# VH-VL binders against q9hk44, part 31

Target 1, 202 residues: q9hk44
Amino acid sequence: MNSRIMFIGGVPGVGKTSISGYIARNTDIDIVLSSDYLREFLRPFAPQESHLETSVYDAWKFYGDMSDDNIIRGYLDQARPIMGGINRVIARALANGEDLIIESLYFVPDMMDEMVLKNAFLAYVYIDDPDLHRSRLEDRINYTHRNSPGSRLAAHLKEYRTIMDYSMDMARGRGIGLYSTDDYALARQRLLDDFRKFVDRR
Below, E stands for the ipSAE of ESMFold2; O stands for the ipSAE of OpenDDE; V2 stands for 0.75 times the mean of E and O plus 0.25 times the DockQ between their complexes.

## First folded at step 17 (VH-VL; framework fv_utomilumab)

Design p2 (at its last look DockQ between E and O 0.65; V2 from the best seeds 0.00; counts 0 for: pae E 2.6 > 2)
Fold by OpenDDE, look of step 17:
Structure p2 (fold): chain C 202 residues (1-202), chain A 122 residues (1-122), chain B 108 residues (1-108)
Amino acid sequence: as target 1 above (202 residues)
Amino acid sequence: EVQLVQSGAEVKKPGESLRISCKGSGYSFTDYWISWVRQMPGKGLEWMGKIDPSDSYTKYSPSFQGQVTISADKSISTAYLQWSSLKASDTAMYYCARHESPKYAFEDFDYWGQGTLVTVSS
Amino acid sequence: SYELTQPPSVSVSPGQTASITCSGDKLGDKYAHWYQQKPGQSPVLVIYQDSERPSGIPERFSGSNSGNTATLTISGTQAMDEADYYCQAWDRREAHVVFGGGTKLTVL
């Protein structure tokens, strides 16, 4: 196989979109997909129980009171159809020998096929410092999301960090690399280097 | 030259504690993981667990979870396997082996220690 | 838990081709690695990533992996190839390394 596939996960504000762009530019990978757009694409066709019409930070409401468990349950409900799509997209790219980067809030490797896991580089990016995370959410309007107030997302920092913690535990337990973006420059370089190493070994 | 050098053979009695070591050289110790592998006399290879020396994250085989402790001291490029209370059934050859980080989805053991024979008998 | 199954023994005459199989559920969707172990020695990696040879391993060693079966092939088998051979894979979901039971290769 000659496909270069990277699947990068992270909650809003961690810098996964920017990092994906950086990697794309430095590897000459032309196609970068975002789960945000995939979500919009799937929304009209998704099962009702996925609750994709609701923001991920509100998805816990379908289960009752706010709790870590309910936050994760809501997150996983939305993740199921999206991950199914992502899995198929990656499988297609692999079959056709296409290069691809996918960045996604929804990062659930257990919902992916083994063949995909074998042939795609998986990475999860996160932020250790909650205050830095909040600041980056608030500043999104100045960067990648110019027409979306960051304050709205910053108000749901707890939900995002709950999802992040869950995702990090899952990723670590499955040998997936974790990349702190507290030092953003270091993180993107490390991720690029690891991705290159991954590709070179195939 | 990459090398994994293990501590010498051990003769112990049931109930005694033991720690054996595996020292890496010729490479950056924290860039690779270390696994421990048991081989009982005349038997096959059994994966026991692995450690990331960079942060001491460990993962154990279910069969060995709670039975042994894997640790590392990156300052001296050494990994350890230890028992709090040995059993006769712990008699075996123990190998340490190096492999790439799991993040590359590539966990082949490219270098092995020479093995440490542990004999536990009354 | 994930399991790999190997035949306990395989016999071959010198100069003939030896094939050692390793079976696991969807093993073709994983990387399979192979190790050679001679009496009193540590295992040696002979095939990694299904079909790649480490430096120093003779070209007569080759590997394949598809479906549920990985295969180590030794063409023109020599007396020195007599050893135990182990396949190995990684169960990512549990992050466990798994070895096959091993195959004793006898060169007649």
Scores: ipSAE 0.881, ipTM 0.934, lowest interface PAE 0.6, mean pLDDT 95
Fold by ESMFold2, look of step 17:
Structure p2 (fold): chain C 202 residues (1-202), chain A 122 residues (1-122), chain B 108 residues (1-108)
Amino acid sequence: as target 1 above (202 residues)
Amino acid sequence: EVQLVQSGAEVKKPGESLRISCKGSGYSFTDYWISWVRQMPGKGLEWMGKIDPSDSYTKYSPSFQGQVTISADKSISTAYLQWSSLKASDTAMYYCARHESPKYAFEDFDYWGQGTLVTVSS
Amino acid sequence: SYELTQPPSVSVSPGQTASITCSGDKLGDKYAHWYQQKPGQSPVLVIYQDSERPSGIPERFSGSNSGNTATLTISGTQAMDEADYYCQAWDRREAHVVFGGGTKLTVL
């Protein structure tokens, strides 16, 4: 019995949460994990890792001025402990023959274990059009109890797109599909079809 | 039927430039990476680098970084391997090969070109 | 840099089973692929994803991969199987393709 494992990466506003739900419904995979909630779970137990206490869009501030380099450094500092946990969760699912979908802001190929790279279907979702990305961030609701989470997130479009471009560049040539969600319905169907083919070929 | 057709054999002098080609047909050219592989006379296969034809993103083997240029023209479904100044040690057979799928970590080569023999002699 | 090691040669008699090994650090955590190359010809994929046969490859070809070693096995070896065989894997640190040095199979 081979585990069916999907690991979807993407920044806020690209539709990874909705796509993961669509995939789960169409494959009867019951367990879907979000790294947003995994990060919240970790915060009380890792206070010495101060980067986990800040939003990813503010993490560059630990290094000085806003620059692509500092945005990426802050992102990677947050990613390290979360990717470590994700590797362990996937390893457990593989060992037990369990199915799993993970959707995550933290998607760093250099931090993935070899067994994740071999046995999980890896996909990164993105939005090509910055204006469309902004509008989708502005329309985002229902994961937070904040009064205006979409407006707050859209103010950080630069940080998110820097992380997105970096993640896509790091994924290139590593067997990780890149899926534009500018046409959301097309993207989710392509992702489902490609996941099914991966499972069938494995 | 999937085919990779390479340009013909070349006989060159040291210092000359050269560009050889690999034309893909029978499939969606931009959906698959193309690699170049060198085989020196009597020797094994050496991976030189790969290209994503959709946007020309390349990765080179460390042994070949700066030694050759890999490029593609997606409008004519063709990948290229190019030298600015050939050396006698460039005498070899050069293959292009298609990666089975860029969406998975399989990275096998399911189709190969017929090879282009490059001879560089003084 | 990730390296794959193969024996330079293997000799078998017709009808015997040939085993060609490919060694690399934790190779079992990667997919291993195998290519056959006859003199003057392009390589041909004979095993992919450790143990799968492409359409048209005889069932006497099989593969396995665990620990540090992948193995190409040819049962009932025939004279036409005489060729060079290369294993291939992926260097995940650099997203690079890696070939083994090749093994010459001789069928006496």
Scores: ipSAE 0.506, ipTM 0.809, lowest interface PAE 2.6, mean pLDDT 89
ESMFold2 (binder alone), look of step 17: mean pLDDT 93; pTM 0.954

Design p3 (at its last look DockQ between E and O 0.84; V2 from the best seeds 0.00; counts 0 for: pae E 6.1 > 2)
Fold by OpenDDE, look of step 17:
Structure p3 (fold): chain C 202 residues (1-202), chain A 122 residues (1-122), chain B 108 residues (1-108)
Amino acid sequence: as target 1 above (202 residues)
Amino acid sequence: EVQLVQSGAEVKKPGESLRISCKGSGYSFTDYWISWVRQMPGKGLEWMGYIDPSDSYTKYSPSFQGQVTISADKSISTAYLQWSSLKASDTAMYYCARHESPSYAFEDFDYWGQGTLVTVSS
Amino acid sequence: SYELTQPPSVSVSPGQTASITCSGDKLGDKYAHWYQQKPGQSPVLVIYQDSERPSGIPERFSGSNSGNTATLTISGTQAMDEADYYCQAWDRREAHVVFGGGTKLTVL
């Protein structure tokens, strides 16, 4: 196989979109997919129980009161159809020998096939500092999401950090690399280097 | 040259504590993980657990969880395997071995220590 | 838990081809690695990532992996190839290392 596939996870505000772009430019990978668009694509066809019509930070409401458990349950409900799609997309790319980067809020390796996990570089990016995370959410309007007020997402920092913590535990427990973007420049370079290392060994 | 050098053979009694070591050289110690592997006399290789020396993250085989402790001191490029209370059944050869982070989907053991023989008898 | 199964022993005459199998559920969807261990020595990596040879390993060693079975093949087997051989894979679900039970290769 000669496909270069990267699947990067992270909650909003961590910089995964920018990092994905950076890696794409430095590896000459032309196709970068975002789960945000995949979500929109799937929304009309997704199972009703996935609740994709609802923002991920509100998904806990289907289970009752706000709690970490309910936040994660809501997150996983939305993740199921999206991860299924992502898995198929990666499998197709691998089968055809295509290069691809996918960046996604939804990052659940347990919902992926072994062949996909074998042949794709998985990484999860996060922010340690909650205040920095909040600031980056608020500043999104100045960068990648120019028509979306960051304050709206910043109001749901608790939900995102709960999802982040859960995802980090899952990733770490399965040997997937974690990358703090508190130092953004360092993080993107490390990811690039590790991705190259992954590719060079295949 | 990459090398993993383990501490010498140990002769112990049941109930005694023990810590054996594995020192890496010839490479950046924190760039690779260290696994410990048990081999009882005349038996096969058994994975015990591994450690990421960069942050001391550890994972144990269910069979060895709570039975041993794996640690590392990255300042001296050394990994450790220790028992609080040895049993006769702990008699075996113990190997340390280097492997890449699972992040790279490259989980082969490319370098091994020479092994440490641990004998536990009354 | 994920398990790998090997035949306990394989015999071959000098110059003939030896094949050692390693079986696991969907092992072809994983990477299989192989180690050679001679008496009183540490294991030595002979094949990694299904079919890659480390530097210094003779070309007569080769590997394949598909379906549920990985195979280590030694063409033109020599007396010095007599050893125990272990397959190994990574259980990504549990993040565990898994070894096969080992195969004793005897060169008659």
Scores: ipSAE 0.754, ipTM 0.902, lowest interface PAE 0.9, mean pLDDT 94
Fold by ESMFold2, look of step 17:
Formats: sequence, C-alpha cells, structure tokens
Structure p3 (fold): chain C 202 residues (1-202), chain A 122 residues (1-122), chain B 108 residues (1-108)
Amino acid sequence: as target 1 above (202 residues)
Amino acid sequence: EVQLVQSGAEVKKPGESLRISCKGSGYSFTDYWISWVRQMPGKGLEWMGYIDPSDSYTKYSPSFQGQVTISADKSISTAYLQWSSLKASDTAMYYCARHESPSYAFEDFDYWGQGTLVTVSS
Amino acid sequence: SYELTQPPSVSVSPGQTASITCSGDKLGDKYAHWYQQKPGQSPVLVIYQDSERPSGIPERFSGSNSGNTATLTISGTQAMDEADYYCQAWDRREAHVVFGGGTKLTVL
C-alpha cells in the first residue's frame, strides 16, 4: 500500500492552487482537494470558537487590536476544524491505497496526525517578494480564480504575509520543505521532482 | 564518492575553547543537513543537533542547547561544533553525519564522518 | 522527551537468527532506522524506513515496525555481525532525532 499523498500549504496568491493542478496532471493523480471548498463545506457545522464564518484576514478582531499575535490566534482557531478534517481525509486515502493532493491555507504541523507526518509529502509554498505577492493577489482572476475580487484580497496583504511568515517558521522548525514560487516554473518543477523522489523511496 | 572528513583528535584542558570540523565532499553540501552525534566512552549515540548548511538554520537537542554551538561555512563545505569552555565531562567521540532533508519523510543518516576524539583532562 | 529502549545485549550462536527490539510509545507511527557499529568504527546504516535495506547490506538483515516496537532481524548470523546496534527515529513533531540506547550483539 503506497498511496501517493501530497499536502501543500500556502496563503492566497502564492500559487498553491496552480501548482497542485500541475502536479496532478504530471503524476496522473485524480483527486485534488482545496481547503477553500473544505472551508465552505464546514462553515455551517464548525464550532463558534473557530470563527470560520469570518474571513481569515479579519479573525484577529476577536482578540483586540491588530497585531501579529492576534492575526495568528485567529488563523489557528480557524485551522483546528479544517486540519481535523484533513487528517481524516488523508487517513482514508492511506487506508484505501488512494492517491491525493491537498492544497490548503490551513497548514499547521502541530495539528497533523502522526500518520500524516509519516506518510504524506509535506511542502509549504511562499513568495519572497511582497510586491510580487501583491500583484499575484491583484491578478488572481488571471491565474486560477475567475471572478475572485483580487484587489480586495490585496488590501489584506499584511495579514496574509503575517500568516505566511508564521507558517514558514513552523514548517522550518519541523523540517518541512519551503518552496519559493517567485520563479513559478522552477518551483513547480522542483516540487514535482521532490514528490517523485519521496514516492520512489517508499 | 560521498565523504565526511573530520578534524583530528584533540587533547584539551578544562576551560579551553575548541572548534572541530566536518568537511563534506562528493555531493552538493547545501542539499543535505548535518547532525553532530556524541558518544561518551563505552556509551551509546546521543544526538546533539543539526544544521541546514544552505542558510545555517540550526536545531539543538534540549540536552545540548546552550552547551555547544553548531555552525557551517558553505563556501568550503564545512560544518563545525564549538565549545566556549570545555569540561572534563566533554571527553567523548564526536561524529558528524549527513541525512536527507526532512521534507522527504525519511530521516536516516546515510554517511558518517570518521569521528573526532576530544579528550579533556583536568 | 521521546525515548527509545533497546535490550543492552543479545547473544546468539552462529547460523541462528538474532532479533533486536526497539521500543517507544507509538513507534509504529514513525519510521525506525538501524545502525551497526563495530569496535573503533563509525556507525553504518543497515535498515532504513522500518524495513528497507541500503545497497551493500546483506539480505540476512531485515526489519519491521508496528505498535510500540521495531525489530531488527539478522538471519544466519555470522561472526562479522558482532557489533553494537542502534535504532533511531525522528520525532517530527519536535524535529528531534532520537537514538535507542544500543544493543551489543554477541555471536558465540
């Protein structure tokens, strides 16, 4: 039983959705899940303390003034039910010998089950250049998300980059690979090559 | 041919400083993390910490945090282990070992240095 | 802190099968790796990812890992297999390397 499981983390605008599609096409993996849709599915059922009805960039407001700490607290509250669901989805895929790619804003190593840590290829994607990140958010319609209001999201670049920097630190501290998408074509090829090495050595 | 070559044996007095080295060759040095491992006389292997040579990110075992400094100079493919003030209890064999990036979910040490014997006599 | 426990010694006769255990809480949820260390030598990887054998390691070396216990098995044990054996796991949650205390294999 050698399920091929990839779990890609990243904030909006870094290219994780486009990369997941590229990987799926080049590996013939049929199932790609996005936490954007998992979030919508879970919203009517999630605990109130998760604040999942609120945009992630506004969740700090439940804790007081805008600060890095409050941005991260709001993010982590939302992440708990999503990460719980992701753990269950990966467990099912592993039990059935199924291949799976998940791309998610919610990427919290401390909330991952041991079987995820053992059996999934984990990667976090980011953009070094904040100006490039802003432009990717503004041009989001042209990349993956038609009709998304990219200029509204770009107004929250600080919140997204705060979450991104936090997630990068947590991923690095757990030995999870970080992949800059400033050069998108290079990043997607490096991810594909590394994923293939991961599955080949299992 | 992958090789990790460590600096030679050291005989020191308590309170002296020391830096020992581990030079990698036969591979891209920045593609692999380096761990330092202590083996006290007649005892087992103890992980001390590792470094990502590409940017010098380090992680220490709680038992060794604050006791040693791990560093690297990627321009000469070399990792270092350093004491600011040696103790007699630091007498041991010290190995460097290479392992794959944790992002591949396999965390074995595939190549080891020959070891550096450090003797601290009071 | 996460710990791995090995028996201090195992003795076998030549040609017999040696089993060396490594115990840790939920170790089967982690990968276990095994190293052989002969006197005066550096450790050598003999099993990785529970049961995989590196190139150059004899087929008589095998491994398993489930529940709380990983096992290194040496079939047809030979005098040259006499060594210390260490198990190792990665605590990925803390990003720490953990070694077992080691097992001295004696071939009489």
Scores: ipSAE 0.141, ipTM 0.701, lowest interface PAE 6.1, mean pLDDT 88
ESMFold2 (binder alone), look of step 17: mean pLDDT 94; pTM 0.961

Design p4 (at its last look DockQ between E and O 0.83; V2 from the best seeds 0.82)
Fold by OpenDDE, look of step 17:
Structure p4 (fold): chain C 202 residues (1-202), chain A 122 residues (1-122), chain B 108 residues (1-108)
Amino acid sequence: as target 1 above (202 residues)
Amino acid sequence: EVQLVQSGAEVKKPGESLRISCKGSGYSFTDYWISWVRQMPGKGLEWMGKIDPSDSYTYYSPSFQGQVTISADKSISTAYLQWSSLKASDTAMYYCARHESPSYAFEDFDYWGQGTLVTVSS
Amino acid sequence: SYELTQPPSVSVSPGQTASITCSGDKLGDKYAHWYQQKPGQSPVLVIYQDSERPSGIPERFSGSNSGNTATLTISGTQAMDEADYYCQAWDRREAHVVFGGGTKLTVL
């Protein structure tokens, strides 16, 4: 196999979109997919119980009061159809020998096939400092999301950080690399280096 | 030259505590993980657990969880395996082995220590 | 827990091809590694990631992995190849390393 596949996870505001672009430019990988667009693509066809019509930060409402458990339950409901799609997309790329980067809020390796896990580089990016995280959410309007007020997402920092913590635990428990973007330049370089190491070993 | 040098053979009694060591040299210690592997007399290899020396994060085999403690001191490029209370059944050869980070590799052990023989008897 | 199964022993005449198998559920969807261990010595990596040879390992050593079975193949087996061989895999789900039971290769 000669496919170079990277699957990067992270909640909004951590910089995964920018990092993915950076890696793409530095590896000559032309295709970068975002789960945001995949979500929109799947929304009309997704199971009703996935509640993709609802923002991820509101998904807990289907289970009652706000709690960490309900936040994660709502997150996982939305993740199921999206991860299924991501798994198939990666499998196709691998089968065809195509290079691909996928960046996604939904990062649940347990919902992926072993063959996919074997042949894709997995990474999860996060922010340690909640204040920095809030600031980056608020500033999204100045960068990757020019027509989307960052203040709206910043209001749901609690939900995102709950999802982040859950995802970090899952990733770490499965040997997936965690990359703090508190130092953004360092993070993207480390990711690039590790991705190259992954590719070079194949 | 990459080397993993383990501490010498140990002769202990049941109930005693023990810590054996594995010192890495010839490479950046924190760039690689260390696993411990048990081999009982005349038996096969058994993975015990592993540690990321950079942050001392550890994983254990279910069979060894709570039975041993794996640690590392990156300042001296050394990993440790320790028992609080040895049993006769702990008699075995113990190997440390190096592997790449699971973040971009698949944990093949490219270098091994020479082994530490631990004998536990009354 | 994930398990790898190897035959306890394999015999081969000098110059012949030896094949050692390692079986596990969907092992082909994982990477298999192989180690050689001679009496009184530490294990030595002879194949990694199914079919890759480390530097210094003779070309007569090769590996494959598909379905539920990984195979270590030694072509033109020599007396010096007599040893115990262990397969090994990594289970990402549990972040665990798993060894096979080992195979004693005898060169007759």
Scores: ipSAE 0.862, ipTM 0.928, lowest interface PAE 0.6, mean pLDDT 95
Fold by ESMFold2, look of step 17:
Structure p4 (fold): chain C 202 residues (1-202), chain A 122 residues (1-122), chain B 108 residues (1-108)
Amino acid sequence: as target 1 above (202 residues)
Amino acid sequence: EVQLVQSGAEVKKPGESLRISCKGSGYSFTDYWISWVRQMPGKGLEWMGKIDPSDSYTYYSPSFQGQVTISADKSISTAYLQWSSLKASDTAMYYCARHESPSYAFEDFDYWGQGTLVTVSS
Amino acid sequence: SYELTQPPSVSVSPGQTASITCSGDKLGDKYAHWYQQKPGQSPVLVIYQDSERPSGIPERFSGSNSGNTATLTISGTQAMDEADYYCQAWDRREAHVVFGGGTKLTVL
């Protein structure tokens, strides 16, 4: 039997962690990985110029004033080493016949190895309504800054939506499915159904 | 039974506009994408671009970007290929073909229309 | 852009095995699909995802894809198999659907 591999992208607040758990429970896939932990694992070993110590919403500052271009450049700088690790993790799972779900802020199709593009189910989750996205970031804030009482995520909605819009454009052109979680229950069912179709073709 | 039925052959002059059609039946039209494929006389198949009829998202081959317009009207299960100003070099057979969503499939074209011959001459 | 190369023609005697190749850089990292086009007709999918045969396609059609080369194989070739054959792949990274140039299969 072929490995069942799902790689879900999305910015904070879109529900990628919740959807990943839903898919895991409904497919009996035991391993779910978050790129947040991969990033933390890499930080002690990364070159200082990799920018991994900076929050993604501040990474544009390395290039000057806040702009869409600088936000995206900062995002891509952080993504490169993490996507390299994700490629290797997926390659191992494929070689061993193991099932895997990865959910990641860092989702860059141009940095995916060809074997990932051929053998992994790729999906990008988003929220269309900016007010809903802000609201979900505000709820997530109680859990995402584990040792910081101040929330900064909702204050950076613009940076996250810039990354989201860029990622959606790059994904759509490469046939990667976009899944709006504005209606979470419908989105998770659509994603599960498409994943099952993907694995059934294998 | 799944069918893609294209509009009839066209004879046009350079500079004229043209829209040809591809009507799907026997399946849920918005569940599949439609691609357009050109075949010049005596030549091979060339992919021109595709459309997701559910939301009209289009993607063009770089060779055809700006040369044609692909569109769809899902209310009548029809996709279109359109030129604003035909050239003699547009003389070819044009096929529509469907494929499953690339979100889980790999662009295999399982059903093809019968083709529309477009002849552009003085 | 990504290119697929096929021989312009292949000749085979009736009853023998025909092999039609499709070459592309690391094509084995993509799925290859194959179409048959008889004179005056629309293309017909004969192999998809490297080696899968659609319903209604004779068992003598098979496919493989490894390294830089996909191969369509027709065993027990019949006169009715005379046609043009096209390979096709999807270069997902560059967002292109690509056809090979086609191979004319002649039987006899």
Scores: ipSAE 0.766, ipTM 0.886, lowest interface PAE 1.0, mean pLDDT 91
ESMFold2 (binder alone), look of step 17: mean pLDDT 93; pTM 0.948

Design p5 (at its last look DockQ between E and O 0.82; V2 from the best seeds 0.78)
Fold by OpenDDE, look of step 17:
Structure p5 (fold): chain C 202 residues (1-202), chain A 122 residues (1-122), chain B 108 residues (1-108)
Amino acid sequence: as target 1 above (202 residues)
Amino acid sequence: EVQLVQSGAEVKKPGESLRISCKGSGYSFTDYWISWVRQMPGKGLEWMGKIDPSDSYTKYSPSFQGQVTISADKSISTAYLQWSSLKASDTAMYYCARHESPSYSFEDFDYWGQGTLVTVSS
Amino acid sequence: SYELTQPPSVSVSPGQTASITCSGDKLGDKYAHWYQQKPGQSPVLVIYQDSERPSGIPERFSGSNSGNTATLTISGTQAMDEADYYCQAWDRREAHVVFGGGTKLTVL
């Protein structure tokens, strides 16, 4: 039996946690992993140059002034150990025939093995409207992150949208589906449908 | 029945412009990508590029980047391949072929057009 | 750029098994597809995703892919199977489609 693997990327506030849960419930996939927890798991062991002790929206500071380039450099530094872990986790699931959903801020397919890319469904979710994005960040406290004020993250919307734009460009250029969650209901349905198509072809 | 119907054979001179077409029918045109494939006389298949008709996103082979333009008009379920200035070396059979979205598939071409022969000579 | 290599030609007698190989770096970590092209005709998909047969393709056609090599196998080869065969893969990293050079299958 072939394992059903979904790797979904997106910056905070786009709804990737909620949509992953939705997919899991509608496909009977029991295991959903979040890169937030993976990050915490790796922090004590990660290379110092990954700067995982720093929030992703502050990672640019290691390179100097705020710029798109420095934001992305900081993002990629943190992504390297996490993506390495994600790659191994997916490879293990594939080897054992286990179903798995991974949702992650860090989404860098180029850091994954070809075999993993061959056998996993990849998707990137995003928000077009920056005001809606800000609103959803602020409202996180009412949904998935009940003890984390959203205002803190909303203050770093620029950094997140820079990462989002970069990630969308990379994803699109590699044939990975982009899903706008401006219409959340439509997005989750499309994602579910595409995932089913992916699974049915295997 | 799914069909890709291409425009007729073309006889052109070097320096002339040309646009050939590929019309899809029997399916939802925007649900599938279209690729163009060149086959020079007595030679193999060469992938040129592809387009997502839903938003006209294009990707070209490095060998054909800047040499041709791929476009689509989804309102009439048609994809296009065009040259601004033809060369004798452009003489070949050109095929359009569809594949499912790379988001959930791996770009196998399940249906092909009948081909358009382009002859460029002085 | 990613490249796929096929033998230029393969010959078999009727009823024998024909094997056509396609080689590429880590091709086994990609999906390989196969197309049949007869003279004056458009290519026809005969195998997709390494080993899947489209509807209408005879069961004598099969495919495999491991390591660096994909293989199209035609068991009980018939005269009508004489054609050019092309392997094809998709390079996700560059989002490029790549064809092999093609193999002419002759049925003696």
Scores: ipSAE 0.853, ipTM 0.925, lowest interface PAE 0.6, mean pLDDT 95
Fold by ESMFold2, look of step 17:
Structure p5 (fold): chain C 202 residues (1-202), chain A 122 residues (1-122), chain B 108 residues (1-108)
Amino acid sequence: as target 1 above (202 residues)
Amino acid sequence: EVQLVQSGAEVKKPGESLRISCKGSGYSFTDYWISWVRQMPGKGLEWMGKIDPSDSYTKYSPSFQGQVTISADKSISTAYLQWSSLKASDTAMYYCARHESPSYSFEDFDYWGQGTLVTVSS
Amino acid sequence: SYELTQPPSVSVSPGQTASITCSGDKLGDKYAHWYQQKPGQSPVLVIYQDSERPSGIPERFSGSNSGNTATLTISGTQAMDEADYYCQAWDRREAHVVFGGGTKLTVL
């Protein structure tokens, strides 16, 4: 059988970690990887010449004033090495016939290898309502990230929503599905159903 | 039964406007995208562009960008191809075809309309 | 822009195997789909996603795709298989659909 590969993108607070767990439980996929941990794994290997030392919400500062362009530029600089690793992880899973879910802040279609685009189910999750997004960032301890204080992340809502809007534009132009988690239960069911259709077509 | 039924053949003069239609039935119209495909007499298939009827998102082939308008009215399950000013070189057969959402598919056209012959001449 | 190349024609005797090729740069990294068009008719999907056969398509139709080339194979070719055949792919990065130029299959 072909590998069942799902690659879920989304910024913090949109529910991608919770959705990935829901999908894993309902498909019996055993391996779920988070780019948060992939990023931490990579940091020791290039600490002085790596964009990996900077929080994504501060990366624009290397380019000057806060602007959408500088936020996106900083995001893409961080994404490049992490997307390279993600391509390798998916290639291994495909070669071994293994199933895999990856959930990642770093979701850049132009950095995906062609065989990833051909063989992985690609999805981007978002929140349309900015007030709901802020609320979910503030309440992260009550969902999946028990020791992460939400007030720090909520102060960076602008940076996250800029990255989210950019990523949604790139996904739409590549035929990658967009899944609003404003209604979380509906979004997770849509995502599961579409993933099953993807698998059934192969 | 899934069907895509296109409007009838058209005979037009250069400079005239035209809108042809493609009506879907036997399926949920907004679950599928619609493409338009040109076939000039004795020639092959040429993709012109596509539309997601659920929100009217469109994408055109570079060869047809600015030459035609693709639209849809989901309330009557119909997609349209439209010219503001026809040329003699627009003489061709025009097909509509559907594909599943690219969220989980790869743009294979599983059902095609019967075609609309457009003839543009003096 | 991404292009697909097909031979203009292929001839085969009844009962023999026909092979129709479709060439494109790294086409194996994409899915290839195949359509049959008989004279005066609309195209019909005969193979999708390289090798999958829609319901109602005879088992003698098969497909493969690797490297730069996708191939439609018709075993036990019958007179009714005489048609034009088009390959198609999706250039996902540019969001473009691309058709090959078509191959006329003649069954002599």
Scores: ipSAE 0.766, ipTM 0.888, lowest interface PAE 0.9, mean pLDDT 91
ESMFold2 (binder alone), look of step 17: mean pLDDT 92; pTM 0.948
ESMFold2, look of step 18: ipSAE 0.757; ipTM 0.882
ESMFold2 (binder alone), look of step 18: mean pLDDT 93; pTM 0.950
OpenDDE, look of step 18: ipSAE 0.785; ipTM 0.907

